# Miniprotein binders against q9bqp7, part 83

Target 1, 240 residues: q9bqp7
Amino acid sequence: VPQNWFPIFNPERSDKPNASDPSVPLKIPLQRNVIPSVTRVLQQTMTKQQVFLLERWKQRMILELGEDGFKEYTSNVFLQGKRFHEALESILSPQETLKERDENLLKSGYIESVQHILKDVSGVRALESAVQHETLNYIGLLDCVAEYQGKLCVIDWKTSEKPKPFIQSTFDNPLQVVAYMGAMNHDTNYSFQVQCGLIVVAYKDGSPAHPHFMDAELCSQYWTKWLLRLEEYTEKKKNQ

## First folded at step 9 (miniprotein)

Design Ed24
Fold by ESMFold2-Fast, scan of step 9:
Structure Ed24 (fold): chain B 240 residues (1-240), chain A 86 residues (1-86)
Amino acid sequence: as target 1 above (240 residues)
Amino acid sequence: SNEELVKQIEELRKKAEEFIDKARELAEKGEYDEAVEYLEKAALIYAWISDLYKEIGDEESADKAIKLAFEYERLAIKLKKAIEQG
């Protein structure tokens, strides 16, 4: 049981569909402001081990590909991820005519990878939508809120070239998901409650994606860790 | 607790030093590829030790540990480059 002043779940909200719910998924635009984003908080509070491992990866890639090859590789990875998210938003939108035009071999592989997950996704409530936790003062842009196997989830889509069969291999992704969940549950732009998370790791070669489902208890455990990262960020900011 | 964290740091430090000793033995025998692997393992352990020192509030020891992590990492990189260029 969470023993803090800022619980992840809002006791005044229900996760059940309501007749007054919009038929079109919500898409609140992210507004630029001084309030930190989830990704900024996580980047500024990486552990020494995480910083070390990131630098090791960078140096090994530069040694293998050269400086220019490394820049090209990282640019391509970013672009492929962006295209994958755009394709998923198009697929999950309720209108058939919003299908993405740009098909390519690598993007088709990632989309093929998630097909078995997508067949279990329904009742889309939000897509590429901004969330803000007014009392904890952070913002974020979540990928998707939908029912996965009948449970309302914050869903985060990831691309990877290496297998990620265990949730611990996804690093800060569980923290990102619960940060979005807690924000949405306390954001006046939304009226429903999310209690579950899903991290979906898609593969370039079309190999079946690995789904990492997070039930309410697991979400509460990661929420406690997210609050510690947020506190560390706030403390670090005061000492500048 | 802080006592459990101190015990964990001591166990990890011992493991890192064992890996450093193993790397030295392997380098003396001309087994440079294996020596690099043990240096890389020791470096990662020192990065972990740094986080544990931060957890107990020992900032000075945390800074020393992360510096050791990067020193052993640079030594591993230098040795790996020398092998390929040699």
Scores: ipSAE 0.539, ipTM 0.867, lowest interface PAE 1.4, mean pLDDT 86

Design Ed25
Fold by ESMFold2-Fast, scan of step 9:
Structure Ed25 (fold): chain B 240 residues (1-240), chain A 86 residues (1-86)
Amino acid sequence: as target 1 above (240 residues)
Amino acid sequence: SNEELVKQIEELRKKAEEFIDKARELAEKGEYDEAVEYLEEAALIYAYISDLYKEIGDEESADKAIKLAFEYERLAIKLKKAIEQG
């Protein structure tokens, strides 16, 4: 259990739209701070097994592709993920913000993979938007906040390659989602409450993406684990 | 509970040791591909054992377990490279 517990949900907020809500999704820019990001906290507190699995994946890929081939492969995976996120932001943004939309960007296998998920996504409240937890002192950049099947969710878009699998930290993905959720629920730049999460794993070959829905109870369970990771990060920082 | 974690660690350690013994047996018989698989599984088990020791608060045992995981992983990689060249 964490020594310094703090609630994920804000009892003073509602998940229902109100008249003061903006007509366009929020996109608050991430400001450079000495305050750690969610991804930094998670990277610095990886379990020994997670570090081992990441190194195993790296060595197996280097053995198969060579060092130069590995660099090219990882650069391509990163670029594909970036383009996937850009395409989703374009699809979910209002028409006026899509003036410079690249038609080629919208025709990847990953976008085909998520089509059945996107038809259930509506009421977009935030896209590529910064969150800050002022009390717990961390920041993050979330992908999307929208209704999925009628429930307001923090949505995180992930890519996966089945034929040549690489390590995905599925354990940290739920932690990342709830960390953003907790920050947003206590960030004065936002007025609403998010109680659910959604991790969408898209596939390069266009096969149907897998949605991993997290209800309020599951989010609370992962929130406790996130608080432990945050405490571990803080303790490591004091000893540096 | 810590008692359940200790039992889980003991079961996993026994399984890892059996895999290491099997890998040694297979390597002696020239069955290198299968020996690599058993070494890789043993390494993964030791990596998991390390996390369980950390959960109990036994940092020293966790450090020893992860060191074993990386040692067996390195052995598997060396054997894999030798197979490719041979």
Scores: ipSAE 0.636, ipTM 0.913, lowest interface PAE 0.9, mean pLDDT 86

Design Ed26
Fold by ESMFold2-Fast, scan of step 9:
Structure Ed26 (fold): chain B 240 residues (1-240), chain A 86 residues (1-86)
Amino acid sequence: as target 1 above (240 residues)
Amino acid sequence: SNEELVKQIEELRKKAEEFIDKARELAEKGEYLEAVEYLEKAALIYAEISDLYKEIGDEESADKAIKLAFEYERLAIKLEKAIEQG
């Protein structure tokens, strides 16, 4: 698949606010089951190196914690991530009632970690919202679309136990962000254009989160890599 | 190009073998923790070689490379366990 025929940005769209933009952030539910999700495509097209590193991590954790301890650890990590995303959605929603629902969700090291990033976030346009690339036939559920330091971004919130000061340390996260971006830019449920990405890595101990800003040029570079992963997924599906 | 990928694979194989030789040398000197580190580095390089063979379309060589990656990983684990046992 030639990248020039499937650009990440839509020339028919503007990043400027227009009258069709809702005052409340969009939250389109994810409903399509037969069309592959971004996370499924990435999971099914992991490199041998990525599979090897995941297996190395798993075996080391089992040796340290035991099988039951590993299951408890992974369940806890999943629950903490879920709570972190729920807290962020509550904080960024304009409705006061959502911010008051559970104060325990708002009090965590991860939320402390992102406070300095949140000060630079405004103009929220979408939260926990489904996107579909109608031409390339993939779907996704993005975390947030908002202005970060005046730039409209797809923002992806991540939790980590270890420091991730470089974007290269975030594995497929840049691909996930640009896949959502390209889908949103070509999804008829949305009227605006997003050209920038932001990966925010939050830490459990409250240490300052690391923001990884992706400008339009960097997004275009990762878009090329995402298209290759999508092509690989499509070829694997044909052979099943 | 495939020609450039082949050259990259050859350079990576050379690097992995150098790491394996260094791991062997370190283990002979009783420097087991450092030997484990070099075996782990060699294993990761063979996983990378597997991806490059897959990119060329050489699935047989890709399978051999990833098997070799896991073999060196198992050797590293065995050596690390032996160190802990003492």
Scores: ipSAE 0.433, ipTM 0.838, lowest interface PAE 1.9, mean pLDDT 85

Design Ed27
Fold by ESMFold2-Fast, scan of step 9:
Structure Ed27 (fold): chain B 240 residues (1-240), chain A 86 residues (1-86)
Amino acid sequence: as target 1 above (240 residues)
Amino acid sequence: SNEELVKQIEELRKKAEEFIDKARELAEKGEYDEAVEYLEKAALIYAEIADLYKEIGDDESADKAIKLAFEYERLAIKLKKAIEQG
């Protein structure tokens, strides 16, 4: 059990839209500050097995591609991921602005992969938006908050070259989603409640994306694990 | 329970040592591809053992286990490189 337990859901908030909700999705910019990000906390508290598996993957790729080839590969993967997120923000934005984004971005295999998921997404409330948990002192940049099949979700878009049909194969992604959810639910810049999560794993070859829906109960279970990771991070930071 | 975690660690250690012995035997016979596979399997088991020690609160044993995981992983990589060159 976490020593500094805090609830993921805010009893003062509703997940239903109200008349004061903006017609344009919120996009609060991420401010650089000393408060740790969700990704920083997760990176600094990886399990021994996670560190080992990441290093194994890296060394296997270096053996296949060489040092320079690996650097090029990882740079390309990063760029593809960035473009995928930019394309999704453009598709889901009411403005439908394609400024700084070309048509090739919208026709990637990853975008084709996610089409069947997008048809079930509506009521977009936030895109590429910063969240801060004012009590637990962490920040994050979430991809999307929208209704998926009628349920308001924090949606996280992931790219993968290999199939990820099980939520367990997505590693820390569930923790990232619930961390954003808990922050948003207690961030004064937002007025609504999110109780569900969705991890969408899109594939480079255009194969149908795997959606990993997280209901309120599953989110609560991962929230407890996120609080333990945050506690570990805080303790390490304190001791150094 | 901690008793169940200790039992799991003991079973995993036995399995890892069996894989290491098998890898050594295979390498002596010149069956390097299979030796690599067993070294990789043993390394992963030691990484699992490290996290189980962490759950028990035995950070020292966890550190030793993960170092051993990386040692066998590096040995597997070294053997893979040697196979490709000769």
Scores: ipSAE 0.695, ipTM 0.928, lowest interface PAE 0.7, mean pLDDT 87

Design Ed28
Fold by ESMFold2-Fast, scan of step 9:
Structure Ed28 (fold): chain B 240 residues (1-240), chain A 86 residues (1-86)
Amino acid sequence: as target 1 above (240 residues)
Amino acid sequence: SPLEELLKRIEELLKEVERLLKEAEELYKKGDPEKALELAERALLLAAEAADLAEETGNPELIDRAIKLIFRAERLIIEIERALKK
């Protein structure tokens, strides 16, 4: 059990709709601060296995593409991911907050990949929105909070050229989702409770995206692992 | 000892992964991509478990073997999935 254990769910909050809930999804800006982000904590506490897997992947890619080809590949992956998130935000925003539609952006293979998932998404409450855990002292920027098949979820959109049929193959993605969930549930900028997570892996070739749904029990299990990573980060920071 | 039991478990997992991948490759070649995918996905899960356990030993040879099997399983899954989606 982590020494700094804290509950993921807030007993003072309900996941039921409020009459005062805005029709426009929340988009709280992320502010620069000394407070660590979820991504920083995870990057600074990677397991030795994750480091080895990353190094092996880099070696293989450099062998296939060359140094310059590898740099171009990684830059393209980053840009594609950014544009995929921008397209999803546009699609999920209500008309009055929707950016001018970019027809080319909306026709990408990644967007085609998620069409069947989007049919089950409704009741969007937050998009590209900052969360802060005031007690555990970390921040994050979540992709989306919406109902998936009737359940309110923190939804994380991922792009991949590799199939991700197992949630284990997404490594830190479940930890990222529950970290955002726990922060949002205790962030005074939000009034609702999220108990479920969803990781959606979209494919470049337009093949059907893989949804990895996380119920409340699974989220609680990953939350404990996240708390251990956060504790490790805090200990390393004090020793540096 | 706990370390000897851990090493035996890792070796058993690695051997099972290789068996599953060989069977999956043969099923895919024979025109049974659905069954091949099932076995390849199972192999990936066991390979990931072997990698986690291998890391606890600090043995670079075991870690390397497990990682290679993870990549082999992932590549096979990608090939099968692409074929199934056509």
Scores: ipSAE 0.000, ipTM 0.156, lowest interface PAE 13.6, mean pLDDT 78

Design Ed3
Fold by ESMFold2-Fast, scan of step 9:
Structure Ed3 (fold): chain B 240 residues (1-240), chain A 86 residues (1-86)
Amino acid sequence: as target 1 above (240 residues)
Amino acid sequence: SNEELVKQIEELRKKAEEFIDKARELAEKGEYDEAVEYLEKAALIYAEISDLYKEIGDEESADKAIKLAFEYQRLAIKLKKAIEQG
């Protein structure tokens, strides 16, 4: 895949809001099709080191918790993450959605963890919204597009339990963010340009979340790596 | 370059072997928890060596390296279980 034929940014788009832009955040539904998702591409192209680290973590946890305890633990981690995303969508959505809000979703330590980040978030453009790269043929569901400290970002919300966060989630997070960014920038359902990323790691104990900001240059560097992963995925699919 | 990758692999193999030797010495002294840690570090290095061999296009050496990574990880788990069981 020639990188110069597939830029992350769309030269025909502006990062400045237009008067005709929607006043409410976009939420394009994810439609089931045969086109691979960002998460599937990343999962199918993990390095041997990444696979080894994931298996080692799994074996250690099973040793400590037993197989049933491990299943319960991973199920709870998944559920907590899902609830955190639902709470953030509710918080960042128009007030009309508050009537349907589950009050318990807003009381987690994870929500306390991100309060200082949320103070710097404004101008929400998209929430839990589907993106598709029409030329490269991949899809994704991004968490949020909003201004962080005045810069329009693809924002990805992550949960972690201190002091031992799941190491695998940090390796591919920048790739996931830029894959969503490149897709959105070339998706006809959207009219604006995103040039920055933000990965926010929230903590269960309410400790202050860590923001990992990605400027346009860093996003371009990770985009190159994402294109290599996408090419590897495509080649693996052809050779099966 | 492939020459730089080969040099990196050689440096990593040396580091992994030093960690394995350290794990053996620690186990002989009854410091089993620390021995497990060094075995796990050595295993991770062999997984990294496997990825570097893949980058060079040497799939046979990559397969041998990842198998060695899992062997040292298995040894670490066995040692850890033995410690915890008594």
Scores: ipSAE 0.064, ipTM 0.643, lowest interface PAE 5.6, mean pLDDT 84

Design Ed30
Fold by ESMFold2-Fast, scan of step 9:
Structure Ed30 (fold): chain B 240 residues (1-240), chain A 80 residues (1-80)
Amino acid sequence: as target 1 above (240 residues)
Amino acid sequence: SDIEEAKRLLKEIEERVKKAIEEGDFETAEKLLEEAALLLAELEDLARKTGDPRVEDLLIKARFILERLEILLREAKRRS
């Protein structure tokens, strides 16, 4: 699949500094429909290797924790991730009443982990916002669009029990980020162009989060891989 | 088409990473692990494109080796 047919960046868009009044970050609600989400496409097109490793990890954890212990562990991981995202949305939102209401969410080790990253984040343009690529027919819910060290990025916040110093250790996270980016760049609800990505891996014990910055070239490379996954998903659907 | 060469390269990378860790050269170890991860990504693309079970088997083994090396590096850094 040639990138030239479906470019990640929209050649018809330029970054326009046309803000006359301060605005709040966009938060387009995700409308459920038959159009597949980024996460569904990725889950349905995992390689046999990824499926095998995930199943093996699951079996090892069940052997160590027991079936009930594994269920509790995974539920706790999910809940902590959800709270982390809620806390970040509160911190990055200009609404002070929301921050005061959710004070307990701000005292997580994960939030301590990302403090040094947050110091470099400004100019928030979207939070927990829906994106749709009408031509490629997929949707997603991105975490954040903001400037990181002066560059406008799609930012994806991740929690981890293990350090992830290499971007390749984040599995399909780069694909998720570029899928959101390509959708936003072609979504009529948005008027700006995003060319960079950032995956931030936060740690439960408060150890410094690892930022994985993706420049325009790297985003273009992962976009090609995302298009292959999307094509594979579409072929699987036609055979059902 | 060059599975045996990829297998040999993976083994060489593993030995070079272990040596770098043993010598306390963590910068070189990290760089080699990043290069190994790029090779792994290329093999994942090849597996998706061809569906060749031999490539898939190599990927499973390579990912396991890479995970072990990452843990080894992390442990060595904590001791140093």
Scores: ipSAE 0.000, ipTM 0.134, lowest interface PAE 16.7, mean pLDDT 76

Design Ed31
Fold by ESMFold2-Fast, scan of step 9:
Structure Ed31 (fold): chain B 240 residues (1-240), chain A 91 residues (1-91)
Amino acid sequence: as target 1 above (240 residues)
Amino acid sequence: SAEEKFAEIIEELAKVIEEYLKTGDPELLKKIEELFALALAIAKDLGNERLIDLAIKALFEFERAVITGDPELMRKVLELLEEAVREAQEK
């Protein structure tokens, strides 16, 4: 389908705030559905180059750490990422705090890493919230929608361990961000429009996080790429 | 000097990336990763925050370019590498 028929931005919407929920960020739960998720579409449509890169990464890690060591490493990365997201949700939407556990989470290197970014984040509109594109029929769960330096953004929080980067769907982040953006802009559960994206890469040692801002033009370019991946997924599913 | 070594490695990295853009040969991806690791190690040894930042940005854009197959992102990598060479050579 032509990308011009399905624009990322909804001309019937503005970036004005939802006045009915000004101080409470939206948190719509993700429902089980036959409708594909952003993550599933991306995983099912990896290119030969993407598959090669992931296979080479896994082989290198297994050779270095052993099978058990690799499992421990990936489990540790997963746990750190999960705790980082939980801490950010708590910081951005304090509703009720479990004192001891929250204090330990908030003192991690990853949280220190994002301090300078958080100073520029305000007007939180959604946290860990489900989105669905009503026309294109896909769903997703986004991390955060808030103003970054005065611009409303879909914000995706990532953790990174160098020099051996953890290579998973994180490198499809621009596609994830615009897929969530397009879905939210066409989801009746939301009344506003997002035109910008932000990918924040936090570091375990507390080094300053790197913000990767995506303006409207860049988002439109990645939206075209996302539509191609979605079309490929649909055709692949149709062809058994 | 370490600055000259850094510039040499970045120039080699750019050539390998240009070859990959031309051929699409996945074997070149391993060479590119090794050259990025070497360049970043040299930048860190130099303690030059600007060079470290440019090398990291170029690596992230490279990884995104490979995963998405987007040649525009790969062009951005080459631009960042050119900027890194200029930073290393100009004093």
Scores: ipSAE 0.000, ipTM 0.174, lowest interface PAE 13.9, mean pLDDT 77

Design Ed32
Fold by ESMFold2-Fast, scan of step 9:
Structure Ed32 (fold): chain B 240 residues (1-240), chain A 83 residues (1-83)
Amino acid sequence: as target 1 above (240 residues)
Amino acid sequence: GDLEKEIEELVKRAEELAKRFEEAVKSGDRELAEKLAALFLAVVDDLAKLAEENPDNEELDKLVIKVIFKAEEMYILFEEKFG
């Protein structure tokens, strides 16, 4: 149970389209400072089991590829993920505000994988946009806020080289989504409320992406777990 | 071999404990659910220890990952009912 509970949802906000936002999705720039990011909080508060899984995966990969080969592999995975996010931002932006398109990025297996999900995505309100929780003192950069099957969601795009997501820890993905949601719902740069999350796992071979939908109740449950991780981070920081 | 038998027994134990845990949560028996979860985590620790002792066994590593995911699912179910 968190010592200092704070609500994920803002009672002063609505998810309804009655407030006319600009037709261009919001893209608030991330300003780096001493305030911790969601990803830093999660990385610094991994459970012993999560650390064990990550270390085991790392050791096995180094054994197979060598230390330099492992660094090259992880760099390539990072670059593929970055390119996938850039392609999705381009696809979901209105044509008049699109970034320069790289045709090779748009033809990746990951983009083919996510096509069926994209057909259900509309009403994009934010892309690659910074969120800050002023009261809880954390920041983040969310991928996308849009309607999925008619429900306004924080959407997080993930890549997998094979349909075996168990090799990469997905334990913290729901926590990441609700952390962004809670920050956005209390960030003055935004006027609307999000109550749902969506984690989309796209596959390199073009196999259909797997959507993991999180309703308001599930988001509230993960929010409590996120608050505990944030308290653990704060305590750890005081003892360093 | 002996390793395969030990893994098989631990998997069987994990499956039985997870089933009993779900039944305890559904029946509202918080104390029993907590005890069953603790027993399940002990099996996870035993499987993780076998993985450390057998670093070339990729299937055992995958199994450790699988039971850790199951423990997270059990925690979510527990918090949903009792937390």
Scores: ipSAE 0.005, ipTM 0.194, lowest interface PAE 10.9, mean pLDDT 78

Design Ed4
Fold by ESMFold2-Fast, scan of step 9:
Structure Ed4 (fold): chain B 240 residues (1-240), chain A 86 residues (1-86)
Amino acid sequence: as target 1 above (240 residues)
Amino acid sequence: SNEELVKQIEELRKKAEEFIDKARELAEKGEYDEAVEYLEKAALIYAEISDLYKEIGDEESADKAIKLAFEYDRLAIKLKKAIEQG
């Protein structure tokens, strides 16, 4: 059990629409200082097995593509992921000034992969928006907060070349989602509560994306694991 | 419990050793592709063992296990390179 347990949900908040809520999705800019980000905490607390798996993948890719080929491949994967997120923000935003930046990406595999998920997404509350946990002192930049099949969710969009039909195959993604959720639920910039998560894994070839829905109970389970990772991060920094 | 974790580690270690022995046998016969596969499976098991040792608080055994994982994985890469270079 984590020594500094804190609840993921805020009993003072509701997930229902309020008349005073903004008509446009929130987009609070990320202001970085010395406060650690969710991704930094997760990167610095990888298990030995996770570090091994990442290095194994890297070495096989270098063997296949060469050093220069690997560099090009990873740059392309990063760029495609960035463009996918930009396309989704554009699609989900009501703003007329947000133009289509890459028509081929909007027409091609990743966007086609998520079409069946997008038709079930409505009531967008936040897009590419910063969150900060006031008490636990961490920050993050979440992709999307919207209703998925009628439930308000923190939604995280992922790209993958390989199938990820099980939530266990997405590694730390559930921890990332609940970390954002807990931060938003206790961030004074937001007035609503999120109790559910959704990880959407999109495929380059247009194969149907895999949605991994996380109900409140599952979110609470991953929240405890996130608190342990945050505690480990804090102890590592204290000892450095 | 720690008792269950210790049993799991023992079972995994035995499986890894069997895979290592199989890899050596296959390499001796010139069946290098299959030898690589068994080395990779053994390495993955040792990586899992390292996390289980850390969970029971045995940092020294965790460090030894992860070193074995990297050693066998490097051996698999070296063998794979030798196959590709002909």
Scores: ipSAE 0.671, ipTM 0.920, lowest interface PAE 0.9, mean pLDDT 87

Design Ed5
Fold by ESMFold2-Fast, scan of step 9:
Structure Ed5 (fold): chain B 240 residues (1-240), chain A 86 residues (1-86)
Amino acid sequence: as target 1 above (240 residues)
Amino acid sequence: SNEELVKQIEELRKKAEEFIDKARELAEKGEYDEAVEYLEKAALIYAEISDLYKEIGDEESADKAIKLAFEYMRLAIKLKKAIEQG
């Protein structure tokens, strides 16, 4: 168990829509800070087996593509992911100008992959928005907060060239989602409560995306694991 | 328990050494493709051993195990590259 336990949910908040809620999704800018990001905490606390597997993959790719080819490949993966997130922000925004952006951005196989998921998404409250946990001292940039099949969720959009039908195959993605959730629930820039998560894995070839829904109980379980990773990061930082 | 984890580590270490011995035997016979496979399998086992040592709080042994994993992985890559160039 974590020594510095803190609750993921905020008892003073509700997940129900309020008439005073903004009509436009929130987009709080991420401020560069010494406070660690969710992704940095997770990267710095990978297991030695995870580090080895990542390095093995990297060395094999370099052997196959060359160092320049590997750089080009990783740059292309990053660019495709960035464009996918930009397209989703445009699609989910209520503003017409944003919805009418570049047609090429909206035609990718990844966007085709998520169409059946998007039909069940409504009530968008935040898009590409910064979160900060003031007590636990970490920050993050979440993709989306919206209702999925009637449940308010932190939604994380992922791109993949291979199918990932089970949540266990998404590595640290569940930890990332609950870290954002816990931060948002305790961030003064937000007034609502999120208790569910959704990881959506989209495929380049347009094959139907796999939604991995996380209910409140599952989120609480992953939250405990996230707190352990955060403690490990803090201990490593003290010894650097 | 830590005692069960230690026993698991011992079994994995023996398996890794068997794979290393098999890789050496295959390399001596000129069967380099198979030797590479066994070196890669041994490296993966040492990476697993490292995680198990980390779980019981033995960071020193975990560090030694992961260094062996990287060493055998680099050896496998070197052999594979030599085959492709030679």
Scores: ipSAE 0.014, ipTM 0.484, lowest interface PAE 7.5, mean pLDDT 83

